Miniprotein binders against q9h3h3. Designs and how they scored, part 44

Target 1, 235 residues: q9h3h3
Amino acid sequence: EDGFTAEHLAAEAMAADMDPWLVFDARTTPATELDAWLAKYPPSQVTRYGDPGSPNSEPVGWIAVYGQGYSPNSGDVQGLQAAWEALQTSGRPITPGTLRQLAITHHVLSGKWLMHLAPGFKLDHAWAGIARAVVEGQLQVAKVSPRAKEGGRQVICVYTDDFTDRLGVLEADSAIRAAGIKCLLTYKPDVYTYLGIYRANRWHLCPTLYESRFQLGGSARGSRVLDRANNVELT
Short names: E, the ipSAE of ESMFold2; O, the ipSAE of OpenDDE; V2, 0.75 times the mean of E and O plus 0.25 times the DockQ between their complexes.

## First folded at step 5 (miniprotein)

Design N68
Fold by ESMFold2-Fast, scan of step 5:
Structure N68 (fold): chain B 235 residues (1-235), chain A 100 residues (1-100)
Amino acid sequence: as target 1 above (235 residues)
Amino acid sequence: SLKDELRELLEEIVELAEEALEAIKEGNLDLAKELIRRAIEIAERIIEELDDEEIKKLAELALYLLKFALRAIERGDPKLAELILRWVIRLVRLLIKELK
């Protein structure tokens, strides 16, 4: 059953990336227009495949906000895929270290903090907070999934440029917490997404590198971050 | 049985998608588009016969991706269509497994 879930999640992610996105691009749009855009496209109401009763009549893959300084760099994804196929054919062990090395070699370094929330006011409020942090320059770029037909949890993704840059990953966590986010966060490098490393993958790899839990009253950051690969607390 | 008939039709979709993938690799984009259109027609008919909500969702996603692969070729991106077709094959194989 987990195999079914992993395949389904990978296919849905691919379809979403290929469908049209609703984007607030702070590089070309004044920040004063953000509140109206957020009111027009609340993620709890935007439907994945379009619906006459929703803000969208056509499919929407993602709702995204790009910061003023955002410069997309996906690296050499084609080279990564070719190297991955060669590695699998070679019979050599597939480990977190091997994937990290492939990512570095092909400059596929971006990653993201993930949060999962049920459709509703709390999701829309969390997204608005993240979107404002992006437009104000505390975060670089973020996206949120539209509402699935079945109404399951939606995901907010907050990107960093380099998953190997621990300081940058932790700074993004701090900015997310400063935006009022209190739910569990997990961090996933995009190389894992491109190579199909989801829950119950055939290589038995943990699909996330970091975990962040909100902590009341004790931490200046407002969170505790765990390096899941090495089982080490970073905060 | 109806499930056996549905399995045969899903297997035909896999075969058409695999043939379309080979057509793309060999540069025969007209053949690839024809094969994808045939797979879309079969998928649309199959979806009307499905009554399990989770299986129907997976079938609708496969249909959606088949249409996307066709559009990718039409827009001059056959490499994207190749990637999408590999995902369609995986999804339809899962559908076949769930119908046993």
Scores: ipSAE 0.014, ipTM 0.410, lowest interface PAE 6.9, mean pLDDT 83

Design N7
Fold by ESMFold2-Fast, scan of step 5:
Structure N7 (fold): chain B 235 residues (1-235), chain A 100 residues (1-100)
Amino acid sequence: as target 1 above (235 residues)
Amino acid sequence: SLKDELRELLEEIVELAEEALEAIKEGNLDLAKELIRRAIEIAERIIEELDDERIKKRAELALYLLKFALRAIEAGDPKKAELILRWVIKLVRLLIEELK
């Protein structure tokens, strides 16, 4: 990579957040309407910038499902950005620990389990399973990216409210597995997303905190979870 | 060279976006919209001349964000327009560097 990819990815993420979202909000919509909504907006067919031949003619940034108990808390993102600028100019080392402390100070605590899947039936089926788990109360909120005009993999994000709460992160992983998901999952705190920490980051930080692999056979848990920062098996 | 001419036009987009930021800070939203519209016109012309698909994608994203900044001002959210314009400046500066 050329070293500029991370800034482009951050700008694309910002644009997606600012474009309209297609939302099934279980706080205001009966759960019985979910199947019809999922059939209307399969993520493999919803286009990022709109297409007369797709379910949407206008741009869509994200397709999301909000659970009945969902209460959004983004924290102080503006304060986080200001502190990040100060940190970079201070010469202080940029590490997972300093980013964690910055996130805690500014109450930017949310994080997400990520799964990347090619457009098609498998993506749509996985999203439907996640969406049902959200509406049934096993997960709080999730979103999936629309199809990019160049193609490529799409991402499903399953959120937890506090990335520093290891138990809560592991409970979300268990719920994802219980929904029938068997692909690789990685966990990323939103602070990394807001600060543009992707694969091609300047500080060579691992862009995710945890990794979950489906485990066939022996374990009652259904997955093996690794803490990437400390290189420790959690399950 | 053609690349030098393209760099000069990209630099003009940066200048227009920076002037639009200043206009917003001073409360002159009509001037900000005019400056953004001029930046959009230059960006659209530049994109037609770009053959490198990777650079063209960045230019297209910058154009998309410029149009978003204009809509944000029209919707009564100049603070959102300021954030967007800062991202436009960053992306266009990356394009300038890649033209060598």
Scores: ipSAE 0.117, ipTM 0.577, lowest interface PAE 4.5, mean pLDDT 84

Design N8
Fold by ESMFold2-Fast, scan of step 5:
Structure N8 (fold): chain B 235 residues (1-235), chain A 100 residues (1-100)
Amino acid sequence: as target 1 above (235 residues)
Amino acid sequence: SLKDELRELLEEIVELAEEALEAIKEGNLDLAKELIRRAIEIAERIIEELDDEYIKKRAELALYLLKFALRAIEAGDPKKAELILRWVIKLVRLLIEELK
């Protein structure tokens, strides 16, 4: 949207992953400290590259909350990347099914629900709700982007362990809705992120697997979930 | 022309990044750091001397990543630096192509 290519957006995401993170880790920090931490680091005020007028003077890539049972497992990303390079040079078809198989073979299974919100009270309120759900055990882990130098929307990412586990993906959606979130959510497997496959890629792959829209008086979960790959409604 | 001079400077960044990548593969981390520092100096000069916001914005991203690659080597993670340098090469080549 800023006029960057998919490659530039991927590189910015990589840089954010490598910069320091502000983390509330429920595995080592009492839950009673969460509210003070959220007040100290509201995502609408934490700046990407640091600023004397913000909560941070140094760069911050992400603001994250780790649940009590969180155990990171990124799989064999190096093996995935090597297999992807071999696939490209082989001339064999590159399809969603082929990417899924590479992800399974190399155990790169994590994925995330994404929501984009403008900086301000609504973003900070949404993040606080998500963070509390993580600390209370309804979600495993989440992160939110800091405020960009030029402004623009910020993103909240809520992770699940296995994008092939549809029930787990749907349970995360339900927990997000129960936390009071009503905006559009989209679900993306991390395998697409690790391979640098974003929108408008040369293989015409859609990295978004699911879409969730809030629905008043609809499903028991409070949302309508669409399987984007097969164009099938799940709820 | 000024456009040809800019393209030559960007091509020099690519060459330095490619040589740094090879140095890492050969285990010569001191050479890799020196080559990355030279690429950083060129990127900083481009950013300082140009008024074009399009070029500046993209050069700033490449500079940021080059600084990360240097820090990754200093932190004992040359494999991370390899990944970052491949992205620098890709982004700078895209910028060179855009200037045609």
Scores: ipSAE 0.227, ipTM 0.663, lowest interface PAE 3.6, mean pLDDT 85

Design N9 (at its last look DockQ between E and O 0.56; V2 from the best seeds 0.00; counts 0 for: pae E 3.2 > 1.5)
Fold by ESMFold2, look of step 6:
Structure N9 (fold): chain B 235 residues (1-235), chain A 100 residues (1-100)
Amino acid sequence: as target 1 above (235 residues)
Amino acid sequence: SLKDELRELLEEIVELAEEALEAIKEGNLDLAKELIRRAIEIAERIIEELDDEEIKRRAELALYLLKFALRAIEAGDPKKAELILRWVIKLVRLLIEELK
């Protein structure tokens, strides 16, 4: 049953990736246009398939903002996937360490902080804060899912370019908190996403490297970050 | 029965997608496109007849991906079409199992 569900989720993600995206690209678009763009395309109103009454008439897979410093680099995803298949048939142990090494070998180093919010003002406000942080250079790139046909929680993804760069990952967490985000954040390296490794996978891998919780009365950044792999608090 | 007829049509989609995948591997892109178009036609018939909304959603996802595979070949990216077709086959086989 878990394999059945995971395969359908992966196929839905593939379809979203292949549909058009709504993109604000700070590399080619003046920052002064951001607020109007955000008002035109709030993620709670942009529908996945262009439902009647939405601002989009055609399918939208993702809504994204690219910062001025964003340099796209997915790495050798095809080679990663081939090596993953070979590893599974080799009989060698599959551990977080082997996945980390595969990611390094194939230059698939990106990862993302994730937050899940219900559709509405809170989601749109959070997205606007993240989008401004990206355009201002505090973050490099972010995306948010459109409203699903059946409704439900939407996801904001805030990318970092190297999950092995702990400082960079923590700096992104701080920038997210500075934008006023107080919900739970989880960090997932893209290697797990490209290999289709979600929670409840058959290898019992934990695809979440870090959790960030907003901490009342904490540091100026206000977050408590846990390393899930080693059960160690970093902040 | 309607359920048996539906399963047979889904099996035909799998066969067409597998043949399209082989055609792509052999470089016969015209054949691959024809096979995908036939699979699309069948998927559209199934979706019109299917009442279960969850099963219908899964069939619609398969149809969506079949159209992406066709567009990938037309755009000169047959390797992308191979990836997409492998997912279509997997999805449709899961749907066939659901109908048993």
Scores: ipSAE 0.277, ipTM 0.685, lowest interface PAE 3.2, mean pLDDT 86
Fold by ESMFold2-Fast, scan of step 5:
Structure N9 (fold): chain B 235 residues (1-235), chain A 100 residues (1-100)
Amino acid sequence: as target 1 above (235 residues)
Amino acid sequence: SLKDELRELLEEIVELAEEALEAIKEGNLDLAKELIRRAIEIAERIIEELDDEEIKRRAELALYLLKFALRAIEAGDPKKAELILRWVIKLVRLLIEELK
């Protein structure tokens, strides 16, 4: 990995955020319309830049489902960016603790459980399960990437309001498992995304805070959750 | 070399993007839009001359972002355009570095 690849990934993420999104918004749309919407826009078939042969002819950055109680709050991202530049210039250590404090100060608290799946039936099935959990109120909001490259994995992001609220993060994991999801999950705070913390970052920070693995035969939660930064089992 | 010509054109994109940032800071949005359009024209020409698929993909991303910066100004969000232009400058400078 090199710095150019990290910058490229950050720029692609920014472009996806700025392109139009396909949104099922449960705040304004009846829940009965969800199944038809999912059938019309399966993520394995929606293309990133549009294609006459796909459900979309124009670019799509993300496919998203908003829950009835969803209230977007990105915090002060501009202030966060300015503080990040100041931190890098100051010579102070860049650690998970200093990033956490920047996030709290600027109210950039959201985070997300990530799952990476190859395009196909399993991706579409997993997304449908997550989308239904959002519309039913068990999760607040989720999005999935469109198909960008042949053979490349797509990502489902399931958001929580506050990455510092461990209970809330664990409750979201439980709801994901209850929706039938069995793949590996990792949890990333949005502050890391905004600041460009990806794998092989300059500061050697772990790009995710938690990891969840499905268990066969049943713990009470259905999964094991590891705090990756402290290497501590939470469940 | 052909790579030296490409580097020179990429340097022009950086200069135009930097001038557009200055124009936005001074509140001259018409000038900023004109400078971004000129950068877009150069980027489109560069892309037509590229046969390296990976370099072409990186240049296409920079072009895509330039078009977003223009649309952001047109939509009344020059602060978003500033953020986008800073990313364009960063990506183009990295692409110049690859062309040594």
Scores: ipSAE 0.343, ipTM 0.736, lowest interface PAE 2.7, mean pLDDT 85
Fold by OpenDDE base, look of step 6:
Structure N9 (fold): chain B 235 residues (1-235), chain A 100 residues (1-100)
Amino acid sequence: as target 1 above (235 residues)
Amino acid sequence: SLKDELRELLEEIVELAEEALEAIKEGNLDLAKELIRRAIEIAERIIEELDDEEIKRRAELALYLLKFALRAIEAGDPKKAELILRWVIKLVRLLIEELK
């Protein structure tokens, strides 16, 4: 990692969310155009700030693919934040259960599988597999970070609608594995992102709820999924 | 010292951002925009005086977010601006600590 604090990483993520996105929307664009779009905007070559010689001349926050069934629903993020501020002021203990309840109350239930990959062919290939899975309806939405000036790893995010739906989370893992992804996956609720709960937070909360490790010759899912909160294997 | 001056300027950014948050809550979006513009100007000045590339990068991020907050207000999304400003405050406070 580049040595930024968790807060700086969160702020960079926020900035990326607000910059323009390169989007393939399967709801409006024929699936037959996906390959051409992937070739035009390989994530290893798309640069965060539109560097000379990159496929993009302008800043790009994310490269994303929207599936046919994708419907953006962020819930009541504002209410969530207000409740979070009130909770911090109250001095009440903050637990994963507290965050889960806040998320449910405010309908901020989205989460994502995360994979970190070095720039290059493996990243672009992984992204192509994920993008295809989204367009084919196996996944709903995914995004990948553009290449940073400093290099480093890029992240692919594969979203699920509800981090409290364990089955849905596991189904997404299976779809990712079916797309040929073999790296370590971590699952993070978006509520943790919205509240600025990252690694080494003052509450000692683990922002990762699940980990998925690829398993050769294993079950139909091809992975072992660990519940980090309970330290229990779900598969 | 230069560091002391930079810290004072960063504190001013925090104050401006906090005042902008309050202005947004009060529905005074014009005041909020003005306060953010002032914070942007200060941030730009600070960046010019920073020699440490890492600190400079962090300050640039704060500046970038301030510009986003301004655009959010202009786009009719003051709540987004509030969210951004809270992060600006956090980042700038971290910068102040780094300059001690």
Scores: ipSAE 0.423, ipTM 0.797, lowest interface PAE 1.1, mean pLDDT 89
ESMFold2 (binder alone), look of step 6: mean pLDDT 87; pTM 0.876

Design P1 (at its last look DockQ between E and O 0.44; V2 from the best seeds 0.00; counts 0 for: pae E 3.0 > 1.5)
Fold by OpenDDE base, look of step 6:
Structure P1 (fold): chain B 235 residues (1-235), chain A 96 residues (1-96)
Amino acid sequence: as target 1 above (235 residues)
Amino acid sequence: DPLEELLKKIEELARKALEAIERGDKDEVKKLLEEAIELLEKLLELVTDPELRKRAELVLYLLRFAIRALEEGNLKKVELILRWILKLIELLIEEL
């Protein structure tokens, strides 16, 4: 979208991960405080660099909500990256199967449903629905990007523990749909993020494993989930 | 091109910083990163293209994070950041 290469997008993501986060932690904060916190830090108004008049004076990388069952486990990201560099130098073909195997080997199994929304009420409402679902234990953890200076779409990320667990991925989709989210969702493993695999990457890899489309009057889940690698419907 | 020369100097400093990390010389790493920041700030004064500027600002931001990570004693994070800086500088040079 912004003409950035996959490497620039990866570097921006890394920078965002390293900046301070605005976190609501349901493990330490009463659920009754969520509405006040959401009102204080609406994602459409929180700015990436703490612009004048924003709710934040300092840079914010992400706005996040941690559920009661949330336990951070990133696996061996360093070992993953070393193995990835060695793989690139080997001249061996890089496939989605290769990435899956690297992820398994290094225990980097987390993934996320992604939704892109324009700044404004719809984004803030979507985020509030997701945040509530996390605090209620329907989802484990979610984050949303702050507003960029240039504007553009903000992203909500809803995490699952294992991108290889199709059932867990589908359960998260169902919970997102139950929270009132009707937009297109795409599922991306975190291994793809750590390796800098974004859109238009040099290996021509699709960074998205699954796509979820909302359907009125369809399946009990209210969505159709497509496995993009196999072009097969999972629902 | 003065921009290319600056980028190549910053690249060299980043490589030297990686070598200093391997030696465990935190003081040298800090010095090299501070020098890289100074050169990149000079580069930003010369850059008029908005897209190139945005990319260079990202490198500056990462350099500042590398210093912070170094101050925190997280050498692995410093190394990771420096590797990304090198990739971004390479891409910047290719686009000049």
Scores: ipSAE 0.280, ipTM 0.715, lowest interface PAE 1.5, mean pLDDT 88
Fold by ESMFold2, look of step 6:
Structure P1 (fold): chain B 235 residues (1-235), chain A 96 residues (1-96)
Amino acid sequence: as target 1 above (235 residues)
Amino acid sequence: DPLEELLKKIEELARKALEAIERGDKDEVKKLLEEAIELLEKLLELVTDPELRKRAELVLYLLRFAIRALEEGNLKKVELILRWILKLIELLIEEL
């Protein structure tokens, strides 16, 4: 049943957020240590629950890199969640527009570009490129899921600080592409994550705001970015 | 259905744990969570469907999470986890 799938995904996400993370923090760790850290903790080898033979013996929720300019600001998440509950009992329609307004009102503006890759060299190489871009200051913060027990696709999340700042979101896309990433990217505002709204949600909301496809053709190489809400190409 | 009976017992233990949280009775919460874990481990011995196993294993992980949160003294986290556990158990019972 689609309802149980959404609840299961939300519960798994909550568990991952609450488990320990493996973090390279450029604010406190020299950049010269990054390559050794990446070699020690490749995301294709770090297991979600600490499998035998893994570099980790304990559960790992996320592997993350914080840039030198990372300034944590989650906004008023508690107020957002309270207003969300009130909205659901008010009888007002739940639309992407009302979610956007809630996010603005409570200053929960961060969002993320997502890419999904199978475990292996391509995942580890993509993560290494993203991690270097973060440490070098082209991106602020990124994380990658550890390898699941089943061995399915993993996700790299590259954060931006304001999903309503279209230029900033597109600049992050460009930085991701400069790191050599050619796969499909989708962009999800964090408001959907904090409210537990995933693809198979009961409100049938689409939490993807933008899609980015790498274009190989013509004189210019670059992203073709689609605004999913308005069905408009931005590039 | 022995799976349904085990799930109903685990559900009852989780609800009692929520009530014990309201009273601040941490010893009772721990006892109830440990009993729920024991029953869920018995349930996992019986389940053969891979999808049901995956879902039950998540519930087990969350029960162990709740014990860690309780040991840390974070009763709000324990309550959050228990509410997720109850929702997942209700869905599991509906699928039997």
Scores: ipSAE 0.300, ipTM 0.716, lowest interface PAE 3.0, mean pLDDT 87
Fold by ESMFold2-Fast, scan of step 5:
Order: C-alpha cells, then structure tokens, then sequence
Structure P1 (fold): chain B 235 residues (1-235), chain A 96 residues (1-96)
C-alpha cells in the first residue's frame, strides 16, 4: 500500500511536468501583458486534461510565471537519483541529514513554498498576487496546478534557489505575505520531490522543512516561520 | 478475474513496446500502445471502485501521452513513460 501511494504521486507529478505548461515569461514578455494573461488563464478554470468549455482544449501540466532574472538550474538530478539508489541498497539509515548531503553533493538545491487552496475566487486572487510579485522581481518563479477532473485543492508553488539558505527562504515568505497571502505555507525542497518523499513515505520523514503561519496584528516579520526539521522557530 | 486478466495483457503489451523502443521500431511501438489503450478502455468499463478507476485512468492518460511523445520522435521520453506504466500496472494487479 505505502509503495503504491508514493509511486502514484510520483507518476502524476512526472506527467504534469512533461505535459505542456502555460507560461508568462517576463524575460521575453512585457509586464503590461500580465493582467490580460491572468484573465485568460485563471487557475480555477484551466483544466488538467483539457475541456472545450475551459480556457484550454488540450492538457496543461502547470501554469507558470517566470521572473525577468529567472535562470533555471535543476542541478545533477541524474547523479542524485543514482546516489539515492546506492544509498537504499547500502542499508545505511535514510535521514533528513543524508538527503540534505545528497542534495548539496549533486547541486539539487531549489525548493518551494506550497499553498493549497480550493478552486475559486480566492485561488485566482492569490495566484494573481504571486504572479505580480514574480513579474515585479520580488519572487523568482512560481507555478500553480490546473483544476483536476475530480476537483480538490490546487497548489501554488513559489520557488527559491537554495533550500539551505534560510535568509532566501524567509525573504520569499515575506514577499508572499506582502502579496496578501494569509493561508498556511509549507516549504519542500525539490530533492524530496525527485526522491518521492511525500506525506506517507516508508522512511517516516517529514516532507516539510519549513512552515509559515500568518501573524494577526503588528509585527515587522508579518509571519511566524518554524524549521520543522530542527523544531526551531526562525521568527 | 477479468480485471486481472486485462491488466496482465496490458502489461505484456507495454513490455513488448519497451522492447520495440530498444529496436527503434516506432510503428510497432504505436501499434502496441494503441492495443493497450483499447484494452484499458475495456477495463474501465468493468471498474466500479472509484480509487482503482482513478489509478487506471492515470495509466490510460500515460499510454496516450506515450503515443504523443512517440509522434514527437522522443524515444527516451516514451521509454520513461513506459517504465512508469509498467510500475503502475504492477501495483494495480497487487491491489486486486
């Protein structure tokens, strides 16, 4: 049962990554075109597998916005996967520390803040805020899932270059909060995604490295951030 | 079990498609994938469990995706998709 869940999620993620993306690329497109693009492709209406009644007739894996300074760097994912297979075969303990070392060794350092929202106005409004922050240069890149055939919550992913850089992770959180986002945020390093570390994994690892909660009231930080791996408040 | 029989036939077709990729035989790959799609559509007519249906629908989606990748000429992508199809079919058979 456990293996089935993780592999099913990995296969869905692979299919989404490999399907066409709807991209607003601020490196090649004027910022003045963003509002029209957001109106054309609201994530609550874009369907995962296409629908003649939706903005897309063909499958869409992700809806993404690339910032003007965005430079993709996935690291050595192939080397990471080979080292992961060797680690599993070795019988050595699989811990957050060993995964962190694999990620550093293979330069797979990117990670993302995740927010899960139901399809509707609040999702579309949140995505528009995030997309504007990306185009204005406050965030580097973001994507949102299209609406699934069966419904359920959609996810907005806001990426940072280096999950080990706490200041960079906190700066992204601050920019998300400045965009008006008040929901719970969780941070997942891409190494966990590539290796299939989800909620019910066989190693019983917490898939979340950082957690951000909105602060109601006066505070310079705007949110409370917790390091879930070390159980330390980053304030 | 009609579901298990259909899944095993689809698995065999996917394995043969993977072998045809190794030979670079695009016409054979397309034929095998189309046969697998037909059998999986028949399987979906028999599935009543909504969770099994969702997982079987993902396999159907990946089979159609493999055909699109094949038409693009990306054999490495077809190979990767077929490996995931085989894994998901194996897990579906274990659920029966």
Amino acid sequence: as target 1 above (235 residues)
Amino acid sequence: DPLEELLKKIEELARKALEAIERGDKDEVKKLLEEAIELLEKLLELVTDPELRKRAELVLYLLRFAIRALEEGNLKKVELILRWILKLIELLIEEL
Scores: ipSAE 0.047, ipTM 0.524, lowest interface PAE 4.9, mean pLDDT 84
ESMFold2 (binder alone), look of step 6: mean pLDDT 87; pTM 0.867

Design P10
Fold by ESMFold2-Fast, scan of step 5:
Structure P10 (fold): chain B 235 residues (1-235), chain A 85 residues (1-85)
Amino acid sequence: as target 1 above (235 residues)
Amino acid sequence: DREELIKRFELLVYLAEFLLRAAEEALKRGDLKKAELIIRWALKLLELAAEIAEELGDPELLRRVEELVRRAERLLEEVERLKRE
């Protein structure tokens, strides 16, 4: 159901954020160590809650790579949450535009491209490509979920600084494609994550802002990007 | 279906307890914004759990929710206290 499912997914995301992360930080670690780190911690083998047969014996929430220029700025998440509670009691409509205004007011501007892949070689290969793009400076920061105890798809998240900057969002999409990624991508503003806007949310909002599909044709490799809220093609 | 409601109640309580422990850890690290966000999510789950407990008509389940709400409220008070410094 709508309310239950959205809150459940938000709780799982918060739990993952609070558990330890495995991080390759290009700000403090030589790029030459990346290949060994990727071999040691393939996301298809790293388990969410630890396992004697996996690379980790203790829980891992996320596996992440930070670029050399990475400087986290989450904005005023506290102010955002307070304003969200006020908005819900005000009777004002909850729409993508209202959430956008809330995010701008509180400077909660980051967002992410999401890709979902089954555990296995293809996931590990995709993550390695993304990680190398981050370390080489084509992307700023990325993370991938560990393998869940119950199984299921894993997610790779590639972050951008400002979801309202369409050009920046599209440039990140191009860099992901240049890294060899051909699967479906969807883009989600972090404000949606902080406020619990997931699939089957109470307000029936589309949980993602953009969708990217790999495009064949011409000499350039690229993608077709759709604005899901307005059903308008951007590329 | 009563059995399905009980399963959903237990899952919500489990997740709320996990989030409150995570909030305590965030407070120990001085991450007040993260702690507050996590506590608010725990309270949302507990609100849903309370609705289920009321529908099931079980005062013991409601008491369990009330105890976790009190823990969340104490953590929010601690967040507010630390913000003043």
Scores: ipSAE 0.000, ipTM 0.191, lowest interface PAE 12.7, mean pLDDT 81

